# VH-VL binders against Cytochrome c oxidase assembly factor 8 (COA8), part 18

Target 1, 167 residues: Cytochrome c oxidase assembly factor 8 (COA8), of Homo sapiens (Human) (q96il0)
Amino acid sequence: APERGAERRDTAPSGVSRFCPPRKSCHDWIGPPDKYSNLRPVHFYIPENESPLEQKLRKLRQETQEWNQQFWANQNLTFSKEKEEFIHSRLKTKGLGLRTESGQKATLNAEEMADFYKEFLSKNFQKHMYYNRDWYKRNFAITFFMGKVALERIWNKLKQKQKKRSN

## First folded at step 15 (VH-VL)

Design ng21 (from nf6 with heavy chain Q106S)
Fold by ESMFold2, fold request of step 19:
Parts: sequence; C-alpha cells; structure tokens
Structure ng21 (fold): chain C 167 residues (1-167), chain A 122 residues (1-122), chain B 111 residues (1-111)
Amino acid sequence: as target 1 above (167 residues)
Amino acid sequence: EVQLVESGGGLVQPGRSLRLSCAASGFTFEDYAMNWVRQAPGKGLEWVSGISWNSGDISYADSVQGRFTISRDNGKNSLYLQMNSLRAEDTALYFCAKDSRFFLGSGHFDVWGQGTMVTVSS
Amino acid sequence: QSELTQPRSVSGSPGQSVTISCTGSSSNIGAGYDVHWYQQHPGKAPKLLISGNSERPSGVPDRFSGSKSGNTASLTISGLQAEDEADYYCQSYDWSLEGWVFGTGTDVTVL
C-alpha cells in the first residue's frame, strides 16, 4: 500500500499518534506515524500575530492533512481486510488449514499473492486516479499560498531594512 | 450572524433559462466550498452542484451536467447557478449551502439558505 | 443518480428511542466517507444535526447520536420529544459520481 506523508520521526515503529508538542513551541511539529494511515501528522504552530495569508495557508494544510490521513487509513484497512479474505478463501479452496503445523498463519506463495495485488489495483484504479488528481489540486493551492507568504515575508524584511537605514 | 439568501427563482417554460443567486454574509465566503441542493415538491434532497473556494474544482450531478453552470464571485460574496434548457423535472426549491471545507468532498453543509422556488411548466 | 437508502418512516412515543438507518455503497459510505445528518421541519430549510458520523454541532441536544459501520450509518434519537418530529436525511460523498449523495429521507413521527 503506498504511503503519502511526512518522514517517520523515531527509530522504532510505535502505535502512538497525536503527539503533543510543547505549548511554547515556535515551530510546526511532525508527530509519530498514525496507527491506521502510517502518515506522520503535522502539528501546526499558530503565531500570535499570524497574517491572514499565513492563516489561510495553515488552514489549507490542515484540511489537506486530514483528508489524506482519512483516505490512507481507509485504504490500508481495506487492503489488509481484503488480503486476509483472499488468503483465507484460496487456502480453503486448496483444502489447506489457516495455520501451519507450527501454529503460524499460513500464507500463499508469491505467484498466488500476485493475483491478489492485481485484483486490488484493478478494483481501486479509478478511485486512486481521482485521489491523485485531488491531491495535486490541493497541493497546487498550498504551493501557491506558500509563494504568497514567502513574498509577504520578503516584503516585510525589505521594509524593516529601509526603516533601519532611514533611522 | 451567518446567512445565505437565495434569489432568482420563478415560473418558466421548458427550454428556457434562469439564473439563481445566493448572497452570503457573516463569514469569510472565500474560504469555503459552496453547494446548490434542490428539493422537488414532496420529495427529498438532491445535490445539484458544488464549487471549491477558488473555483478550481467544480462538480455537477449527472441530471444537470451540461445544462447548469455554477460560479462564484468572492469579491461580492455571491454564488450563482445558471440553469439552461430547463425541464419539468428541474422544478424544485433550490437551496444554497455553505460547505465546512475549502474543497469538495471532505466537509459537510453547516449553513443553509431558505431556498428559491423554480417552477418549470408549460 | 445514486442515493443512500433510509426507511420511509419511523415512529415512537415521547421518551422512547428511535434509530434511523442509512445504507450506502462501496463508492460512498463503504469507501470510508463520513456520513452527515440533517433535520428538516416542514416548510423549513435543512439544518445540520450530526457531522463526521457522530459529532454534534453546538446547540444540538445530546439525545442525538450517530455511528457508522461498513456501508451503514445510524442516527439515534434517545428520549424522543415532540419537536423531533421532522424529516431526517443522511449525506455522504461518492467518489465515483464525484459528488454528494443524500439519503431518501425518513419521516419521524412522535405518537
């Protein structure tokens, strides 16, 4: 299952999510991977004097993160559920048990599992195409506003530089 | 107070056109997707069309595709629905609805107008 | 155009609990999209009752609750009151239609 999100923060996979950054943080934070989506959430810093452009950018990023987290959480659950159902059905058809002689979960060989992967991809093709289109639309808007915020900050720095020289 | 006020409804003959307007107040109109929803007399709700905050994402119900055009003017806090080639089946009360999100498909409709009636009859 | 399936009517006496089902498909509720609920009194515009499957907006009494499982969502009104007599609609997004779909509507009658 494909992953779209921030880099993993720690050295061990943990089920923890919803990391709580310090109240006095002046930076965005990247939390641990969400248990269901495997995406690392961003915890956004809200400065006291956030400009209207900065606020809109933050809200766009927050909405897109929530949308992306939900999509991949649902797709990961669906993938896992359908994978187990496929394996169970094929083992039953072959007259094999769900467990090996050692008690471990029985599985299928790589060629048999390839059938599942092809079926899953085909079944979800159009949905993922729409997701990708929507992802690009959202990120284009975010990138556009990142540019506007960068220009606003440059302009403010130039005004401060001119004020300092004129004093 | 958050308000949506629809206008432009009326009685028209099949094949003619109407333009609906929705005036928004009490919130930052440009930060939200907007939707049109209709309700035929005695019937349920039917989503008609939606438009993202920046007009970059627009969608229509199949029943109106190619005949209706949604648009918005963020400078005037206004949403529009141009309805061409009207049919008897388009007869309904048309509501303007505020989405909770910038983009289509991930929000809900948290504020509704009172609707404007469109009657298409020969 | 697809719609979500709801019972046509549900009735209960004051103080009873009633539950309204909302059944969708693999392209909407079954794809993991949230279900929202709207209440509509006669002659009035719809009003948001439940968002995000189970979240109550400010001003909505706590006797209203929602849930979702698989292709089905449910709205429960615990302790039915006379003012709850209205039509109720569920709503979800459908990726294959690229649009919103509403349920068929449920007329709640307080006996």
Scores: ipSAE 0.714, ipTM 0.884, lowest interface PAE 0.9, mean pLDDT 87
Fold by ESMFold2, fold request of step 19:
Structure ng21 (fold): chain C 167 residues (1-167), chain A 122 residues (1-122), chain B 111 residues (1-111)
Amino acid sequence: as target 1 above (167 residues)
Amino acid sequence: EVQLVESGGGLVQPGRSLRLSCAASGFTFEDYAMNWVRQAPGKGLEWVSGISWNSGDISYADSVQGRFTISRDNGKNSLYLQMNSLRAEDTALYFCAKDSRFFLGSGHFDVWGQGTMVTVSS
Amino acid sequence: QSELTQPRSVSGSPGQSVTISCTGSSSNIGAGYDVHWYQQHPGKAPKLLISGNSERPSGVPDRFSGSKSGNTASLTISGLQAEDEADYYCQSYDWSLEGWVFGTGTDVTVL
């Protein structure tokens, strides 16, 4: 019997960078998680009659997505590299090999790994504080322009209704 | 035609102040971060300061922190640098540079002005 | 101030290939930030040559190429021409300084 449910869910999600939305979509589209950042990219729809406000909002969202993807891709690679180094260092201190008798990578228990997590967060504290500050600045601007676009769309709808009634 | 034109440079005594301006044309100024970069005579490029599209994010090189103030007026398509407490080491050609992005730190400088010369000498 | 390290000068004959290195630290290039390259002819403003480690803007010849690995980026000029004689600067972002850093600059001489 195949034990498909026993496989780790975080191993190598397939080619997220090759994903493209349906060609005829009239909506933004959310893709699968990126292999390196684990974030789901938004594939933005660009209408032919996009207003200046709508264009600015889309550009703000695109830039912020790219920035966020880059940050987490880099952090995830750094995390993986330093995690492996931590495990190797602690196994060496215990006098244990890097591989078990069965040939799989030796590892540390969850309590020992918690020490790595705490050390990593402490070491990266200031960088993440700057990231969080910048994340809020970006998302505040995006939310502000989402509101402006919503108001613009309501106003245009009211103008079209008035024009139809004037005969 | 995308263009940046700096002005306001000149000869000034140490301890005095000077205000640089950069007039932008040919692009949507309010959609981009802007930067000042300086180059001392015969030396390399040094980033001085940057300001995000909406002035909500501003950063300075350590060498000018507390003495220089960057600002922008999106209604006039203009970038400014107020330079106070000038020192001899501030002598340089000052360039205005357009960022490719709204916010600081993730873009590159795709358009540069010709620079305005600031000389600080007694 | 913090700078990215470049060789002071590089020279080559027309048609040769030259490479300019740009070495940073764990807070800039080593943190995964992109490297950009600028060309500056004497008496002129800098001009963007390479963005995003390897992308050429419109109008930049194919003989210019860039790459990045670890803490180091490289600009390669293949098929060196007389007009390539200029100063070249790399640039990256430094999260710990919250600002941009430029390389020390490299004078390319065509013999």
Scores: ipSAE 0.710, ipTM 0.885, lowest interface PAE 0.9, mean pLDDT 87
Fold by OpenDDE, fold request of step 19:
Structure ng21 (fold): chain C 167 residues (1-167), chain A 122 residues (1-122), chain B 111 residues (1-111)
Amino acid sequence: as target 1 above (167 residues)
Amino acid sequence: EVQLVESGGGLVQPGRSLRLSCAASGFTFEDYAMNWVRQAPGKGLEWVSGISWNSGDISYADSVQGRFTISRDNGKNSLYLQMNSLRAEDTALYFCAKDSRFFLGSGHFDVWGQGTMVTVSS
Amino acid sequence: QSELTQPRSVSGSPGQSVTISCTGSSSNIGAGYDVHWYQQHPGKAPKLLISGNSERPSGVPDRFSGSKSGNTASLTISGLQAEDEADYYCQSYDWSLEGWVFGTGTDVTVL
């Protein structure tokens, strides 16, 4: 049986969760955690009469979600790769094989792994600071537009009530 | 039709200032980040500066940091680049480029202008 | 490095397949940022050719394909045509620079 070489898709596919919300739903749905980012995607509801303001809010939310998914998918991949490289390097330095005598994957002790985590966090500190900054900026904008949309909806409901009273 | 039109290029002496403008049409300007990209004669593309949809994020290439200022007027569908302390190495065709996203770094440049030529010479 | 590395020139005969490489660093392509490709004919503005590593915009022929692996992206032109003679640039975002980075550009000639 020819070993079908597992093409390592190194590109985290834009894992749009295959979760399809029910067609009749008028609400946003939360999907299962993405396998790469571990973030739960939101499936945004699109109303039939979506206002320009609602559309802009939805687009901002979608872009921010995609940005978050991509960031964490890549960060998790990098972490996993560097962790494996660290383990291999340390085992090699110790003159140990990648497998134990029992055939299990050789592991490092908690102290050695603590060194890896400290180094990884230190190395990625600036990247995480930029991410956090940008995350706050994006979410502030989204929150602001959520307020605008809420006000628009209230206003539209009031106008409809006035029109019904006049007829 | 989606269109970007650059203007304000010309011949200037070193140390002088110039202001470029980009007029956008055919799309909702306030929904996209905008960028300036330059190309020196016979050279490759160089990103110069970018600005987010709401001007909340601004970034510059190291080569122009502290000398150039990017700005936008969403009410006028216009992008600007104020260039101060111009140098001979700033001689280039300057393109206005539309981002596909609201924020910098997550999109691509889907629309380009024809460019405006800036020549810095003694 | 402030630029992505591309070969200076690539040439092929009509109908041949050519590939352009784009090599970045751990702060751009290697950090998982997408690679975009642009085509520029002489005296013209750049045109988007490939977005998001492999996505083709409407109107771009299927003979153009993009891929990415590690810190390297590739643009392949299959069935090279005379009209494909142009400069090609890759682009990615660099988080450490907080800015866009272009490749050095590749001149594609059809022999």
Scores: ipSAE 0.872, ipTM 0.952, lowest interface PAE 0.5, mean pLDDT 93
Fold by OpenDDE, look of step 16:
Structure ng21 (fold): chain C 167 residues (1-167), chain A 122 residues (1-122), chain B 111 residues (1-111)
Amino acid sequence: as target 1 above (167 residues)
Amino acid sequence: EVQLVESGGGLVQPGRSLRLSCAASGFTFEDYAMNWVRQAPGKGLEWVSGISWNSGDISYADSVQGRFTISRDNGKNSLYLQMNSLRAEDTALYFCAKDSRFFLGSGHFDVWGQGTMVTVSS
Amino acid sequence: QSELTQPRSVSGSPGQSVTISCTGSSSNIGAGYDVHWYQQHPGKAPKLLISGNSERPSGVPDRFSGSKSGNTASLTISGLQAEDEADYYCQSYDWSLEGWVFGTGTDVTVL
């Protein structure tokens, strides 16, 4: 009895890219594009003496990254699924098989696909508007905290210089 | 210990106002979105409102939109729900729920209070 | 629909496995938003049982498992115990409502 290979349902693993930056790195690292979202994950550096403000900034960035990864992974999966369904439906309506006589995957013409893209964009317009809004809000917050951290670092450097001049 | 404690519930007449409070402790309150969830007697859970860590994002269920106002005071580690124009259908146990994230929509509710009972009756 | 659809009740004998379904729409579960599960005992606050479709918080027994496929999420309780008698709620985010949605709830009884 042939062992029916359990189709591993590719559940989009919420897995952070297994890319491990070099242990001695003092910088953020950019990983390869994620296979689902096509976004490049950033591995954030954690300094030994991370301030509370720096930690909060890092957490905000991490959450925003995860949010973006999840959104686009899901959007791309939805897009791919709906695209395939559209193609199949259209081919069926035309009385065409899913494969050509040459065994190639049957495709629709550019005009028919343009209709799909238009419909998909229209259907997802509001979702993208909300995403864009939230993206701006998140990035505004991050940028604001980047400014705060920059100021904190400047202030700390000035204090250290003053202390060295007084000794 | 991470804790949420709701207060301000009580018996009110229809059309009146009530303000609920939730006191948070044991975690950095300003790092998490907060939510109100209610449960009518013998009914399921209903999300009421959510507020992001910095109050930049606020959302309401349609059932309470225009009547309820969620707010927070990060300096006091407190969440509030101002309920105006109360209706009989607003009768419920109101839970304060901590989100696992800064922003709404990407986390889960990892900590719940014990709830405060709101009864709207003539 | 403002709620995720769950069966009203599920029952099983001790040691059996029970599954609770949670069906959403294209604006929540079907849009790829994560599903979370909560357990609520009578007169108690809800407790997080499963996060992110399948992740178990610390202190949650391994007999609880979550899965998601399409517009439907599932909670499976294997090796059902008397203490598992409770209400179970799924939760997801709905982008069209800009808010959280709960399931209708499932009463799990141990026979």
Scores: ipSAE 0.856, ipTM 0.945, lowest interface PAE 0.6, mean pLDDT 92

## First folded at step 16 (VH-VL)

Design jh9 (from jg87 with heavy chain S35E N59Y)
Fold by ESMFold2, fold request of step 19:
Structure jh9 (fold): chain C 167 residues (1-167), chain A 124 residues (1-124), chain B 108 residues (1-108)
Amino acid sequence: as target 1 above (167 residues)
Amino acid sequence: QIQLVQSGAEVKKPGASVKVSCKASGYTFTSYGIEWVRQAPGQGLEWMGWISASEGNTYYAQKLQGRVTMTTDTSTSTAYMELRSLRSDDTAVYYCARDQRYDFHKGYSPFDYWGQGTLVTVSS
Amino acid sequence: QAVLTQPPSVSVSPGQTASITCSGDKLGDKYAYWYQQKPGQSPVLVMYRDSKRPSGIPERFSASNSGNTATLTISGTQAMDEADYYCQAWDSDEDYVVFGGGTKLTVL
């Protein structure tokens, strides 16, 4: 959830004839990066005349965003916790304190930290493979429904044009 | 079977010192560290420090710096904790515990097996 | 974090769910651990890395950790669960290990 204002960058209005008051946005909002996931959330616009198909697309996009936000929030927290656990274990083995004489957090050199990064990547390899598979699966579904919505809008535009001409 | 067996209860006067032993069995002693924790009567657990069984590296709790010394004897698989300049508030049960070897799958747990405890009573 | 705060006692009826809290500043940013200590016995590890259960610990033990609070939950509480429970965390700014004050669980 964003605690700061959102930027208006990715605008995709469905109904060209829909009025949007100055106080209310007719557009999707891109918020600041989430503190935990580091992903910018999209705040989706819900038009008054949203078709069932448009609603399905929007909900699929919302669900995919929630899934993606949750995955990276969990991964970032796990990475941070396990990195500190590794550092503390190695410092303890060396008989060193948690802070240097200057008061800064004690750390390990780059070669020692490479052991952690290598093992963290290896440990999480399968999880990231499943994430990538599910990400592509979700994006394929979104693209499919985007195509269906686009065709629905073209059809409605042609139907409205033909109806006006016949009257 | 992993086991940590500690020395028996002791009664001490203020100003004296105490040395508690902790004999390990059932695992490779030099592959793990030994943690020391104490528990005053009716109170919670207080971490005292840690020692590496192989290298002899130590790290002591800030509160106990200068009063505590931890050692090991790898030939007998025994860890020792010595507390000097005893005060009445040092009356406690003293535990040794094994720390889990860091493992990329299981992580790190500093207290996977505990000794039975050693009561040290400091009274005039 | 220098202080982990636990309620001094919690009482439950047999079969009910017990919840024991452990509060500390930004505790959810660290792994939390839980220990059970029965009278006259040494502590026993019952949960590690926030929510993982060692082998031999009943499935009715579970735990969570977020924000400033870790929680140990015992479902279907039995008389054998009557004990003192301690939370524990590591601290990058002070001593390596910090314990909570302990919570006495009473099963009536």
Scores: ipSAE 0.499, ipTM 0.762, lowest interface PAE 1.9, mean pLDDT 83
Fold by OpenDDE, look of step 16:
Structure jh9 (fold): chain C 167 residues (1-167), chain A 124 residues (1-124), chain B 108 residues (1-108)
Amino acid sequence: as target 1 above (167 residues)
Amino acid sequence: QIQLVQSGAEVKKPGASVKVSCKASGYTFTSYGIEWVRQAPGQGLEWMGWISASEGNTYYAQKLQGRVTMTTDTSTSTAYMELRSLRSDDTAVYYCARDQRYDFHKGYSPFDYWGQGTLVTVSS
Amino acid sequence: QAVLTQPPSVSVSPGQTASITCSGDKLGDKYAYWYQQKPGQSPVLVMYRDSKRPSGIPERFSASNSGNTATLTISGTQAMDEADYYCQAWDSDEDYVVFGGGTKLTVL
């Protein structure tokens, strides 16, 4: 079995959004878009009497979020770098400067950029397929645990009602 | 095998001009560009400019603008760099290097092959 | 003009890991390239696009780019790795290409 060389994931610095939800919040909070991933982080509420299932669900959601943030941060960075390199290379080939006479950043035409986007998507197609697959798997697991937690909560409420009727 | 062969060492007086040649072999010359880099004795690498072998388009370092001219001869697969109004601080080893065109699949690797260098000495 | 800053020298014992850094404004948003230059020789491309290794370059060479710092790492450094190392990136302001000041790697 060929040893899949561990692609050292250049971990984009996880710029943990410094968004701190209010301490008294009993709800999940959505932060502003992360500067690297452009994804809005969710700050998950931790109940005082968190059940083991609730904790497992929260952890799974957190892990999935971190995974998703990391994926898109890296993807966006790669995209940005390749785009910049493409533009520079094309401008260079055309004998054009990086800046216009007006001092603005020189850009390529829409057709050239369309080619870049097409080729970039083509090149990363498999990566996106794997991402989508894993995204669905993770979300399915989350949904499953959400169902379990919901059932647990219903069951606990029923037990409490029975105890109140017996007293 | 890909090879860039440069002209021999030159000694010039201040105010003179020098023309360094770089003969390319082992690849399609017109499919690539040529980069020029110089290195003063004991100093780092300094980018001088670039030329497209196919189109003859050039881009020069701002510091050398007006003094440097890069040309190519596609018939001989040779690039030339001319530096005018030579100064003592132009004393350096001058390198040509192959510049790859951007490739969506292979990526971009500028300076993947270098010439052996040409020593240009500017002395009174 | 964008400036790439490298340490002037790095020393390492044989078999140890050498790390050479290259810092520049917004370097993390660009691809970094690395060149090895041995005394009296032409530079040789050793890393391209941050972490890609050209054919013929040993696996002990690796590189990364994070924040505003690119790092060349040589694991199991050998005497033959003694050379000057230069980082390179694209400049968006004036010149297309900028080199770092170079780092002399000494294997002691």
Scores: ipSAE 0.764, ipTM 0.913, lowest interface PAE 0.7, mean pLDDT 90
Fold by OpenDDE, look of step 17:
Structure jh9 (fold): chain C 167 residues (1-167), chain A 124 residues (1-124), chain B 108 residues (1-108)
Amino acid sequence: as target 1 above (167 residues)
Amino acid sequence: QIQLVQSGAEVKKPGASVKVSCKASGYTFTSYGIEWVRQAPGQGLEWMGWISASEGNTYYAQKLQGRVTMTTDTSTSTAYMELRSLRSDDTAVYYCARDQRYDFHKGYSPFDYWGQGTLVTVSS
Amino acid sequence: QAVLTQPPSVSVSPGQTASITCSGDKLGDKYAYWYQQKPGQSPVLVMYRDSKRPSGIPERFSASNSGNTATLTISGTQAMDEADYYCQAWDSDEDYVVFGGGTKLTVL
């Protein structure tokens, strides 16, 4: 009797992208789009001699990425649930079945779906405004720390050149 | 106060038909739908179907297709469920429930109010 | 036909937290609803759209939906909470509505 392979129960999406970059990579890697958020995760490179400022920048980038992943995963899930409920409710109200005569899943027309999208966006407008505000704040902070790290690297290069000229 | 009041208990023979009524009060009847659910003794809830009180559109559970008819009378704010060709396994408490229409702003809350139930016994 | 699976019974001591699960294919992509039914009474909606509580339902009732499992949680369970609990979701295949098999909650 062939051992029916235990279908691994897909455990709850721990937001950790299963994408593992090569161990010898010296640069950031971009993974495939996440199945829930549809955002491409970035695996940040960790230098052997990471400065405290570089570490702070990396952590801030990682936290911002996680925040984005969670926001869009939740938003996409909410959208999908509301969309499904809308479609079912509308089909039901029309006295239509869930399947067409050809056995295909019944769908609503483009006009009805446009109404759904409009109302969904209207309902979530404030949420998206707050998201955009926070997104800009986070990216501004990241850009600021990128500037600091760049200055630190320039300063360190200048010190090394001076030390080589004095020897 | 919102209320759904159902007709009294019925005893029927196999092959007969039963018609259960559900009178709605305390809300605008035509703004909602009516759901029908049954429960056999000691068993779980089984969805039977739905009717729009305004348009009269219906959708029935596949298992009951051809045997069930749902109707509404807007003048009396009353919904009716008729089940034909009764069998012993149709012995159950039958419930009507109010179903909200999808609302973009308020959300959707189906089965928010229930009738008291109607016992239908099918015995030889 | 979509099947919602519930445990047939759950027992809890007074004041403890009761958890009732409902599992189904793709239930995580749908809204879950919960109903309480006391002996000889009609069902009452206790939770809608996974985690929303109707007016008049005590705050000790909460619900969540994760993966393909919806969970009804009753914190500080009381004797009056003894009832049958049913989950419900939309069906995408055959019928519009599907109920779980029900869970009898006993308060010991």
Scores: ipSAE 0.768, ipTM 0.917, lowest interface PAE 0.7, mean pLDDT 90
Fold by OpenDDE, fold request of step 19:
Structure jh9 (fold): chain C 167 residues (1-167), chain A 124 residues (1-124), chain B 108 residues (1-108)
Amino acid sequence: as target 1 above (167 residues)
Amino acid sequence: QIQLVQSGAEVKKPGASVKVSCKASGYTFTSYGIEWVRQAPGQGLEWMGWISASEGNTYYAQKLQGRVTMTTDTSTSTAYMELRSLRSDDTAVYYCARDQRYDFHKGYSPFDYWGQGTLVTVSS
Amino acid sequence: QAVLTQPPSVSVSPGQTASITCSGDKLGDKYAYWYQQKPGQSPVLVMYRDSKRPSGIPERFSASNSGNTATLTISGTQAMDEADYYCQAWDSDEDYVVFGGGTKLTVL
């Protein structure tokens, strides 16, 4: 079996949003869109008395977020590079410059760009299918753990009420 | 085997013109473009321009606009680069290179094959 | 015109890893290409589209492109790797192609 050369995925630098939530906040915060992925990162709150189940949920959410950030950062970068190369190639083939006589950036027409988008999507179709599959799998897992955490919290509240009645 | 064979060295006076040839072999000439790059002695690579071998479309570097003309002869699979109004600073080795067309499926590798270079000396 | 900046020279001992950088505005948003030129010879494409290696180029050659910097890496550098190396990218402003200033790699 020919060893599939590991395509070293040029990992887009994780531009960790410099957004720092207030230290005294007991809530999750949404940061500004990441410059590479265009996804808004969530800063997850860590409770002082985090249960093992809550911790597992938080870690799963964080991991899923990082996975999403990396995927879209890389996808957007690849898209940008391919688009630029396509535009340059087409303009060059036409004998056109990169700028119009008015000094504006030369662009391709909508039909030519439609061809690019079609071909790009076709080329990346399997990648997107795998992403979607994994996205659902991850989100189902998160939802499942959210349910477990909710049940745990209810149970803990009931135990506390019983202990207060017995004293 | 893919080869680009360029014409021999040229010595020219200031104000003269030079025409360098680049004969392509080992591939379908009209399926590719030809790039021209020059290199002054001890200097880096400078892009000069491009020509489509099929359509004859050209694009020249801004610095050389009006002085350079690129042409192709499909019958002989030969590209030509003419530089006019030569100056001392045009003294360089001139290279032709094959340029691939963009393909979504095929990797795009510009300048994948180069000619051996043509030394053009501009001296008074 | 886009400018690609390379160090003028890099020195490495045989068997060591050489790294040659190419910096440019928004270079990470473009594909980078690398050429090797030995004295008195024509340039040879050694890397294309950031990290792809042409047929016939040794596996010791690798490249990456991130942020504003492309990097050519030569692992286990050999005496035969002594050459000038040029990065290249698409120009966004005036010309279609821009080359870096070149880096002389010396194997000591």
Scores: ipSAE 0.792, ipTM 0.927, lowest interface PAE 0.6, mean pLDDT 91

